# Ledger of designs, part 45: VHH binders against q6mzz7r34to333

Target 1, 300 residues: q6mzz7r34to333
Amino acid sequence: TFKDETFPAADSSIGQKLLQEKRLSNVIWKRPQDLPGGPPHFILDDISRFDIQQGGAADCWFLAALGSLTQNPQYRQKILMVQSFSHQYAGIFRFRFWQCGQWVEVVIDDRLPVQGDKCLFVRPRHQNQEFWPCLLEKAYAKLLGSYSDLHYGFLEDALVDLTGGVITNIHLHSSPVDLVKAVKTATKAGSLITCATPSGPTDTAQAMENGLVSLHAYTVTGAEQIQYRRGWEEIISLWNPWGWGEAEWRGRWSDGSQEWEETCDPRKSQLHKKREDGEFWMSCQDFQQKFIAMFICSEI
Key: E = the ipSAE of ESMFold2; O = the ipSAE of OpenDDE; V2 = 0.75 times the mean of E and O plus 0.25 times the DockQ between their complexes.

## First folded at step 17 (VHH; framework vhh_h_nbbcii10_fgla)

Design j6 (at its last look DockQ between E and O 0.94; V2 from the best seeds 0.86)
Fold by ESMFold2, look of step 17:
Structure j6 (fold): chain B 300 residues (1-300), chain A 126 residues (1-126)
Amino acid sequence: as target 1 above (300 residues)
Amino acid sequence: QVQLVESGGGLVQPGGSLRLSCAASGFTSYPFRTYTLGWFRQAPGQGLEAVAAITHSGGRTYYADSVKGRFTISRDNSKNTLYLQMNSLRAEDTAVYYCAAHPGYGTYFTDMYDYWGQGTLVTVSS
């Protein structure tokens, strides 16, 4: 099977920043078929943001953009191509990124850095054996130089590197914006939509009491007007790339909140799904108060 | 309130070097080490353009194509200071240079920056 000599299964591919910060030594690298569980898959049914679970790199800026991309079929073929662990498998995987005005192919082997039998970085979802997110993260790490080069990047870079598109940026505290219209328009156009929380008390992303994460990027997945009491409220849905099992927003319109029980909107069963999967709704008012930036990346 | 004060501007011949500094203070909401920082410039009769930016961790930097390889952005969180080392200066680098801060995840778009210095003039001329 293929062994990539330019991005080897070695500490140099992780980089010193993460090795020191995480106090890693003697990291083991394994191919997906050497991990416990059933046979590995590249893509199982179809790609979904819920296949992604952020690991030890602080690369939410990339994973949030990727979360948005999973709903854009024109980018799936471009970036992920047609690959599998069965047809013509040789331990080699290919991905494309937009670099310097052109699409660049990045080739990797499928050896992933692990501790025991657990991936150190993006992990395969749940008991699922789906590895496209782990391998794509490795390819982006190779493109940038190492996994350490993923640690706290620029929101704009991931959006451009995945699409070659142009970014509309919105400062949520200073720009008047019709959030529902902006999100619906961008979604219909196939644009990527991400957002970010402001700084917190420390220089690392951390969960706050309200369930949001400071210094963190989220995917914007939808926006709606919803019937509430004798009027309407605007709500926005977000996905946290920390993934399944992590805390979510606990304020108004959060999963299981009384707003969901009180609304008589006929769409509530379509909009509200009580799954601890990192996706949640919040009011647009709370969103504009608690987040600082939103980015819409549109194809040229 | 956050205050940013630039220094180190002046007149320099083409091919010369300058080091700009930005002293930061007044961080009541978030510590300096959590801010994304940037240098922006405005040439006479032109709009603002991003020159360089650095993430809060210092791990990633952005440079405009026109300055890449010639300018180096850095930060010293212990001194609450941002720097721009400007080498191989050209006439087109003549501008007022502004230090700016964004209280959030890394970005290099001007509209995202909340706090701005008063600017320091850099003139590259024979």
Scores: ipSAE 0.746, ipTM 0.892, lowest interface PAE 1.1, mean pLDDT 89
Fold by OpenDDE, look of step 17:
Structure j6 (fold): chain B 300 residues (1-300), chain A 126 residues (1-126)
Amino acid sequence: as target 1 above (300 residues)
Amino acid sequence: QVQLVESGGGLVQPGGSLRLSCAASGFTSYPFRTYTLGWFRQAPGQGLEAVAAITHSGGRTYYADSVKGRFTISRDNSKNTLYLQMNSLRAEDTAVYYCAAHPGYGTYFTDMYDYWGQGTLVTVSS
């Protein structure tokens, strides 16, 4: 099986800063087939943002972009290509990123750093043995130098690295914008959309009382005008790359909010998904108050 | 309120070096270590452009293509200070350099920065 000597199964691939921060020593590297849970899959059924669960790396900027990428079939194919653990498997995987005005291929082996039987970083969803997110994260880590280099990056970098597109930035506190229109237009065009919360009391991402996470990146997955009482409300859908069982918005239009019970909008059943999967709705008003930045990456 | 004060600007010959500093204070809401910081510059007759940026933790940096390999941005969170080491200076680097702060997750876009210093003039001339 293939071994990548340029990004070895060694501490150097993790990076000194991350090793120190996490107090990691003697990190074990395993191929997916050597992990418990059954045979591994590169992609199972279909690619979805819900396949992503952030691990030990503070790389929400990348994962948010990745989450948005999953909604664009063209970019998905460009980056992930067709790969498998079964057909002509050799422990080698290839990914593409946009760098310096061109697509570059990054080749990795499928050895992943683990603690026990759990991946240190991005994890397969509910142990479904789907590893495209883990391997793609590793490839991006290699591109940047190490897993440590994934630590709290710039939102626009991830978006461009995945698309080669052009960024439209929106300061949510100072720029009047029709969010619903902007998001719908961008989505229709196949653009990637991410956003970020403002600073908090600490320099690490922390879940707040309202369910949001400070110093954190999210994916914008949609926006709609919804009927509410005798009028209309504008709502926006976000996805937290923390994934399953993690922090979601707890305010208006959240999964368990009374607004969903009160609305007679015919799209209610389609829009309202009460799942602990990191995705939630909130009012555009609350979004503009609680978030600070939104980025739209469009194809050139 | 957050205040940023730049220093270290001056006259330098082409090929020379300067080190700019930005002293930050007035953090009433969130501490210095939670802000993304950046250096921006405005040359005579030109618009404001991003020079470099650094995430709150210093984990990642951004550089404009025009300064890559010559400038280094760094921060000392214990001193509430931002730095810009400028080497191999060129005439086209002549500008007023501004320190700026973004109270949120990492970005290097100028429109995202809420707090700005008064600037320090850097003149590169023979």
Scores: ipSAE 0.909, ipTM 0.950, lowest interface PAE 0.5, mean pLDDT 95
ESMFold2 (binder alone), look of step 17: mean pLDDT 83; pTM 0.851

Design j7 (at its last look DockQ between E and O 0.91; V2 from the best seeds 0.85)
Fold by ESMFold2, look of step 17:
Structure j7 (fold): chain B 300 residues (1-300), chain A 126 residues (1-126)
Amino acid sequence: as target 1 above (300 residues)
Amino acid sequence: QVQLVESGGGLVQPGGSLRLSCAASGFTSYPFRTYTLAWFRQAPGQGLEAVAAITHSGGRTYYADSVKGRFTISRDNSKNTLYLQMNSLRAEDTAVYYCAAHPGYGTYYTDMYDYWGQGTLVTVSS
């Protein structure tokens, strides 16, 4: 099977920042077929943001953009290509990124860094052994130099590297914006939409009392005007790339909130999916107060 | 409230070097080490231009194409200070240089920066 000499299964591919900062020890590299949990899949079912679970690379800026990209069929096909762990498998996987005005193919072997049989970085979705997110993250790490080079990057770079598109940036505290219209228009056009919380008490992303994560990027997944108390309220949905079993917003329109019990909107069942999957709704008013930035990356 | 004060500007001949400093204070909401920092410049009669940016961790930097390879941005979180080392200076680098801070995840777009210094003049002239 293929072994990539340019991005080897070695500490150089992880990089010193992550090795030292996190005091990593006993890091080994395994192919997905050598991990517990049964036969691996590149794509098991349809491609979804819920296949992504952020690991230790502090790369939510990339994973939030990727979460948005999964909703665009053309970019999904461009980036991921048809690949598998069975048909003509040789331990080689390839992906495409936009670099300096052109699409560049990045080739990797499928050895992933693990600690105690658990992927150190992006992890396969629990129980389905689906590895496209882990391998795509590795390919982006190779493109940038190492997994350490994924650590807290620039939000704009991920959006451009995945699309070649043009960014509209919105400072949520200083820009007047019709959020529902902006998000719906961008979604219909196939644009990627991400957002970010401001700083917090430490220099790492940290769950806050209200369930949001500080210094963190989210995918914007939708916006709606919803019936509430004989009127209408604007709400926005977000996805946290930390993924399943992680902190979610606890305020108005959160999964357990009274707003969902009280609404008579006929779309309630479609909009309110009560799961610990990292996706949640909040009011647009709370969004503008609690977040600082939103980015829309539009096709050329 | 965050306050930024630039220093180190002055007159220098083409090919020379300068080191700009930005002293930061007033971090009551969030620690300095959590901010993304940048240098912007404005030449006489021109608009504001991004020069360089550095993420809160210092792990990633951005440089405008016009300065890449000649300028180096750095930060010292123990001193609440941002630096710009400017080498191989050219006449077109003449501008007022501004230190700026964004209380959030990495970005290098001007519209995202909330806090600005008053600027320091750099003049490159033979």
Scores: ipSAE 0.734, ipTM 0.886, lowest interface PAE 1.1, mean pLDDT 88
Fold by OpenDDE, look of step 17:
Structure j7 (fold): chain B 300 residues (1-300), chain A 126 residues (1-126)
Amino acid sequence: as target 1 above (300 residues)
Amino acid sequence: QVQLVESGGGLVQPGGSLRLSCAASGFTSYPFRTYTLAWFRQAPGQGLEAVAAITHSGGRTYYADSVKGRFTISRDNSKNTLYLQMNSLRAEDTAVYYCAAHPGYGTYYTDMYDYWGQGTLVTVSS
C-alpha cells in the first residue's frame, strides 16, 4: 500500500503547536480499514455536509467552506473525483485545490492519526465509516503544511482554495443587505457561502448560552421569507461544522422554537427539521446581530 | 474604546528595512487576543490595500503578493502589540501604513475591519 513520505505518519505532519496544545504524544496512525466499525467507504450514498464532524484541528473555516461545497456538484467532483476503498485500492487518495491561479493535485495516503481508534480530527459521520471528510482534511493539512496549520485560518482562503472563485465579503453590522435575496441568488448560482461569529471572551471557540459559538465559522445553507402570524419573517439557515448534538441556535426559529408552531406557511414541513445535526434556522435580524461576517464565493 | 497607535515609520533607502509597531488599547468588550489584526497601506494617489493580516491566535497569516517574502507580520498578545517587519523595501512600498483590528473570525478584507490607527508614513527613497 502507498505511503506518503512527503506527509508521513509522524509528528511533523501534526505540527508542534497542535502536539503541544493537545498534549499529544506517540500519535498512532491507522488506515481506515484498520479502524473498527466495518469496511470503510470513501463516499457512502452521497456527499453531504452532515458527513462532516469537526475534530481537534480548530479548522471550522475550512469545514464551513467544505460544508458549503457539498451543495455544488461541479466543485464536489472537481475536488473529490471518483475514488474508492474497493476498486483498485492502494491506500492512495487524490484531491484538488486551487492554488496560485490553477488547480493542483494533492496526493495522500489514507493513514489517519487516531486516539483509541478514533480520529483525532474530522470524524466519520455516525460511525458510518465514510472517510471522504477525513481524507480531504488531511489533504488540505498537507497542502498547508500540517494539521497545526489548519488552526483558525481566514474564511476567504478556504473558499478560494476550494473553488478558485471570487469573494464577496459582507460586514453584517455595517452593510445593509437583503440577505434573503443575496443568499438565494448565490445559492442558485452555485456559490459557496460561509459566515462567522464575532469575538468572544476567550480566544477559542466558546459555546454561548444562545447556542451559537463565538469565534466560529458556519455554512449558510439557505434563506427564506416565511409566513408568520399576519405578516412575513425573513429567516436564514446555518450549519455548524461541529456536527450533531453539539451546538445549535436556541432563539427564534430554532428547531424547538414556538415560531415554527405558530407559522402556517405551507413550506413548514420542508423547512423545519428537528434534527440535532448542526443545522438550524434563525431570523435574519438575529443573524445580523449575532454574526459579523458573511462571505460569498462565486465562480469566475 | 479600542485604540490603535502605529509607530516605526520613516525614511529609508531602497533595500533597507523597517519595523512597524502597533500598540493597541481600550479593549472593553473583548480581549486583544480575540481580534484579527492587519496592516493596510495607502500610497499617494492610490487606494487602501491590504498588506498583511494575522489571525487572533497568530496561527495563520496573509500577505499581499507584492510583499510576500519581504514582510513579516507578527503579534504579541501579552503586549497587545502588532508588528510588521519590512525588509528589502522598494520605492513602491512608500505609503501610509495603518494598523487595523477586526473583532471576529479571521479575514483580511479591508471592509471587515472596524478599528483603525492614524497611520505611520513609510518613505522609501534614494
Scores: ipSAE 0.927, ipTM 0.961, lowest interface PAE 0.5, mean pLDDT 95
ESMFold2 (binder alone), look of step 17: mean pLDDT 82; pTM 0.847

## First folded at step 18 (VHH; framework vhh_h_nbbcii10_fgla)

Design i1 (at its last look DockQ between E and O 0.92; V2 from the best seeds 0.86)
Fold by OpenDDE, look of step 18:
Structure i1 (fold): chain B 300 residues (1-300), chain A 126 residues (1-126)
Amino acid sequence: as target 1 above (300 residues)
Amino acid sequence: QVQLVESGGGLVQPGGSLRLSCAASGFTDYPFRTYTLGWFRQAPGQGLEAVAAITHSGGRTYYADSVKGRFTISRDNSKNTLYLQMNSLRAEDTAVYYCAAHPGYGTYYPDMYDYWGQGTLVTVSS
């Protein structure tokens, strides 16, 4: 099986900063076939943002962009190509990124750093054994130099690295914007959309009482006008790369909010998912208050 | 209430070096270590452009293509200070350099920065 000597299964690929900060010891590198849980899959059924579960790399800027990428079939195919653990498997995987005005291919082996048979960074969802997110993250780490280089990056870099597109930045506190229109237009055009929360009390991403995470990046997955009482309200859908329920909004239009019970909108069943998967709705008003930036990346 | 004060600008010959500093204060809402920081510049007759940026943790940096390999951005969170080491200066580096702070997750787009210094003039001339 293939071994990547340019990004070896060694501490250097993780990086000293991350090793020290996380006090990582006894890291072992294993191929997906050597991990418990059954046979591995590169892609199972289809690509989904819900396949992504952030690990210890603090790379939400990248994962948010990746989450958005999953909604664009053209970019998905460009980045991930067709690969498998079964057909002509050689422990080698290839990904593409946009760098310096061109697409570049990044080749990796499928050895992943683990502790106790658990991936240190992005990990497959429980009982899924789908590894495209883990491998893609590794490829991006290689591109940047190490897993340590994934820590707290710039939102626009991930978007451009995945698309080669053009960024439209929106300061949510200073720029009036029709969010529903902007998001719908962008989505229709196949654009990627991410957003970020403002600073918080700590210099690390921290879960707040309202369910949001400070100093964190999210994917914007949609926006709608919804019937509420005798009028209409604008809501926006976000996805947290953490990927679990404890990291979801707890205010108006959240999964368990009264608003969903009160609305008579015929799309209620379609929009209201009630999942603990990191995706949630919130009012555009609350979004503008609780978030600071939104980025739309469009194809040139 | 956040204050940013640049220093270190001046006249320098081509090929010379300067080190800019930005002293930050007045962080009542969030600590300095939670802010993304950046250097921006505006040359005569030109628009504002990003020179360099650094994440709140200092883990990642951004550089404009025109300054890569010559400039180095760094920060000292214990001193609430941002730095820009400028080496191999060129005439086209002549501009007013601004320190700016973004109270949120990493970005280097100037429109995202809420707090700005008064600027310091850097003139590169023989």
Scores: ipSAE 0.923, ipTM 0.959, lowest interface PAE 0.5, mean pLDDT 95
Fold by ESMFold2, look of step 18:
Structure i1 (fold): chain B 300 residues (1-300), chain A 126 residues (1-126)
Amino acid sequence: as target 1 above (300 residues)
Amino acid sequence: QVQLVESGGGLVQPGGSLRLSCAASGFTDYPFRTYTLGWFRQAPGQGLEAVAAITHSGGRTYYADSVKGRFTISRDNSKNTLYLQMNSLRAEDTAVYYCAAHPGYGTYYPDMYDYWGQGTLVTVSS
């Protein structure tokens, strides 16, 4: 099977920052077929943001952009290609990123850094042995130099590296914006949409009591005007790359909130999914107050 | 409230070097080490241009194409200070240089920056 000499299964590919900061020891590298949980898959069902679960790298800036990209067939087909662990498998995988005005192919072997039987970084959702997110993260780490180079990047870079598109930036505290119209327009155009919370009390992302994470990037997944108490309210949906079972917003329009119980909007069951998968709704007013930045990446 | 004070500007010959410093001070809602920092400039008759930015951890940097290989951004969180080392200066680098801070995740768009210094003039001329 293929062994990548330029991004080897070694500590140099992880990088000193993460090795020291996370106090990593006894890291080994395994191919997916050597992990428990049955035969590995590149893509098990269809591509979804819910296949992604952030691990030990602080790369939400990349994973939030990737979460938005999974809704765009053109870009995801460009990046992921058609690959498998069965047909002509040789332990080699490839991905594409936009670099310096052109699409660049990045090849990797499928040895992933693990501790015990768990992937150290992005990992398969619920041990389902679906590995495209882990392998894509490794490819981006190789492009940037190491897994340590994924640690707290620039929001704009991930969006451009996945699309080659043009960024529109919105400071949520400095000017009004019609969020529902902006999000719906961008979604119909196939644009990627991400957002970020401001700083918190420490220099690392931290779950807050309200369920949001400080110093963190989210995917914007939708926006709606919804019936509420003989009137209308604007709501926005977000996805947290921390993934399944992670902290979610606890305020207005959160899962199980009284707003969902009280609304008579006929789309209620379509919009409200009571699951701990990292996706949630919040009011647009709370969004503008609690978040600081939104980015829309559009095709030229 | 964060306050930013630039220093190190002045007149320099083409091909010369300058080192800009930005001292951050004041009580804020968030520690200095959690801010993304940047250098921006405005030449006479021109709009504001992003020159360089650095993430809160210092692990990633951004440079405008016009300054890559000539300018280096760095930060010292123990001294609450941001630096810009400018080498091989050219006449087109003449501008007022601003230090700026964003209380959030990394970005290099000037519209995202909340706190700005008063600026320091750099003039590259014989």
Scores: ipSAE 0.748, ipTM 0.888, lowest interface PAE 1.0, mean pLDDT 88
ESMFold2 (binder alone), look of step 18: mean pLDDT 84; pTM 0.856

Design i2 (at its last look DockQ between E and O 0.93; V2 from the best seeds 0.86)
Fold by OpenDDE, look of step 18:
Structure i2 (fold): chain B 300 residues (1-300), chain A 126 residues (1-126)
Amino acid sequence: as target 1 above (300 residues)
Amino acid sequence: QVQLVESGGGLVQPGGSLRLSCAASGFTDYPFRTYTMGWFRQAPGQGLEAVAAITHSGGRTYYADSVKGRFTISRDNSKNTLYLQMNSLRAEDTAVYYCAAHPGYGTYYPDMYDYWGQGTLVTVSS
């Protein structure tokens, strides 16, 4: 099986900063076939943002962009190509990124750093054994130099690295914007959309009482006008790369909010998912208050 | 209420070096270590452009293509200070350099920065 000597299964690929900060010890590199849980899959059924579960790399800027990428079939295919653990498997995987005005191919082996048979960074969802997110993250780490280089990056870099597109940045506190229109237009055009929360009390991403995470990046997955009482309200859908329920909004239009019970909108069943998967709705008003930045990346 | 004060600008010959500093204060809501920081510059007759940016933790940096390999951005969170080491200066580096702060997750787009210094003039001339 293939071994990547340019990004070896060694501490250097993780990076000293991350090793020290996380006090990582006894790291072992294993191929997906050697991990418990059954046979591995590169892609199972289809690509989904819900396949992504952030690990210890603090790379929400990248994962948010990746989450958005999953909604664009053209970019998905460009980045991931067709690969498998079964057909002509050689422990080698290839990904593409946009760098310096061109697409570049990044080749990796499928050895992943683990502790106790658990991936240190992005990990497959429980009982999924789908590894495209883990491998893609590794490829991006290689591109940047190490897993340590994934820590707290710039939102626009991930978007451009995945698309080669053009960024439209929106300061949510200073720029009036029709969010529903902007998001719908962008989505229709196949654009990627991410957003970020403002600073918080700590210099690390921290879960707040309202369910949001400070100093964190999210994917914007949609926006709608919804009937509420005798009028209309604008809501926006976000996805947290953490990927679990404890990291979801707890205010108005959240999964368990009264608003969903009160609305008579015929799309209620379609929009209201009630999942603990990191995706949630919130009012555009609350979004503008609780978030600071939104980025739309459009194709040139 | 956040205050940014740049220093270190001046006249320098081509090929010379300067080190800019930005002293930050007035962080009542959130501490300096939670802010993305950046250096921006505006040359005469030109628009504002990003020179360099650094994430709140200092883990990642951004550089404009025109300054890559010559400039180094760094920060000392214990001193609430941002730095820009400028080496191999060129005439085209002549500009007013501004320190700016973004109270949120990493970005280097100037429109995203809420707090700005008064600027310090850097003149590169023989």
Scores: ipSAE 0.924, ipTM 0.960, lowest interface PAE 0.5, mean pLDDT 95
Fold by ESMFold2, look of step 18:
Structure i2 (fold): chain B 300 residues (1-300), chain A 126 residues (1-126)
Amino acid sequence: as target 1 above (300 residues)
Amino acid sequence: QVQLVESGGGLVQPGGSLRLSCAASGFTDYPFRTYTMGWFRQAPGQGLEAVAAITHSGGRTYYADSVKGRFTISRDNSKNTLYLQMNSLRAEDTAVYYCAAHPGYGTYYPDMYDYWGQGTLVTVSS
C-alpha cells in the first residue's frame, strides 16, 4: 500500500504546536481498515455536514466552510471525486483545492493519527466506518504544512480554497443587513455561508453559558420568517462543526425552546429537528448581537 | 477603549528596511491575545490596501502578494504589541501604514476591523 514520503505518518505531519499544546504522546498512525469497527467506507450514506465532527485541531474555519459545501453537489464532486476502500484501493486518496488561480490535486496516504482507537482530529462517523471527512482534513493539513497549521486559520481562506469563489464580508455590528433575504439569495445561488463569534475570555474557543462557542466559526444553513404569536419573527439556522453531542444555543428558538412549542407555523416540523447534532435555530436579532462576522462565498 | 499607536515610520532608500510597531492598550472586554491584528496602508490618492494580518495566537499569517517574502508580521501577546518588519522596500511601498484590530476569529478584510490607529508615514525615496 502507498506510503506518502512528503507527508509521513510521523510527528512532523502533526507539527510541534499541537504536539506540545495538547501534550501528545504515544501517537500511532493507522489506516482505516486497521481501526476497530466494520469495513471502512469513503462515503457510507449521502454526504452531509452531520458526517463531520471536529477533533483536536481548532479548524472550525475550515470545517464550517466544508459544512456549507456539503449542500452543493458541484463542489463535493470536484473535491471528493469518486474514491473507495474497495475499488482499486491502494491506500492512496486524492482531493482538489483551489490554489493560486487553479485547482491543485493533493495526494495522501490513508494513515490517520490516532490515540487508542480514536482519531485525534476529525473523527469518522458510524463507529469508525465513514472516512471522507478525516481524509479530507488530512489533505488540507498536507496542503498547509501540518495539522498544526489548521489551528485557528483565516475564515476567508477555507472558503476560497474549497471553491475558488469571491467573498462578500459582513460585519454584523456595523452593517445593516436583511439577513433572511441575504441568506435565501445566497443559498439559492449555491454560495457558501459561514459566520463567526467574537473574542472570548481566553485565546481558546470555549462553550459559553448561552451554548455558543467563543472564537468559533459556524455554518449558516438557512433563514426563515416564521409565525410567532400574533406576528412574524426572523430566524436563522446554524451548524456547529464540533458536531454530535456538543453544545448548542440555549436561547430563543433553540431545540426544545418555548418558541417552537408556541409557533403555529405549518412548516414547524420541517424546520425544527430536535437533535443534538450541532444544528440549531436562533432569532436573527440574537444572531446579529452574538455573532460578529458573516461571509458569503460565491462563484463568479 | 481600545487604542492603537503606530511607530517606526520614516524616510528610507529603496532596498532599505523599516520595522513598524503598534502598541495596543485599553482592552477592557477581552485581552489583546484574543484579537486578530492587521496592517493596512494607504498611498496618496489611493484606497486602503490590506498588507498583512496575523491570527490571535500568531499561528497563521496573511500577506498581500505585493509584499509577500519582503514583509513579516509578528505579535508579542505579553507586550500587547504588533510588528511589521519591512525589508527590500520599494517606492510603491510609500504609504501611511495603519494598525488595526478585529475582536474575533481570523479575517483580513479591512471592513471587519473595529479599531484603527492614527497611522505612521513610510516614505521610500532616493
Scores: ipSAE 0.767, ipTM 0.898, lowest interface PAE 1.0, mean pLDDT 88
ESMFold2 (binder alone), look of step 18: mean pLDDT 83; pTM 0.850
ESMFold2, look of step 19: ipSAE 0.756; ipTM 0.894
ESMFold2 (binder alone), look of step 19: mean pLDDT 83; pTM 0.851
OpenDDE, look of step 19: ipSAE 0.910; ipTM 0.950

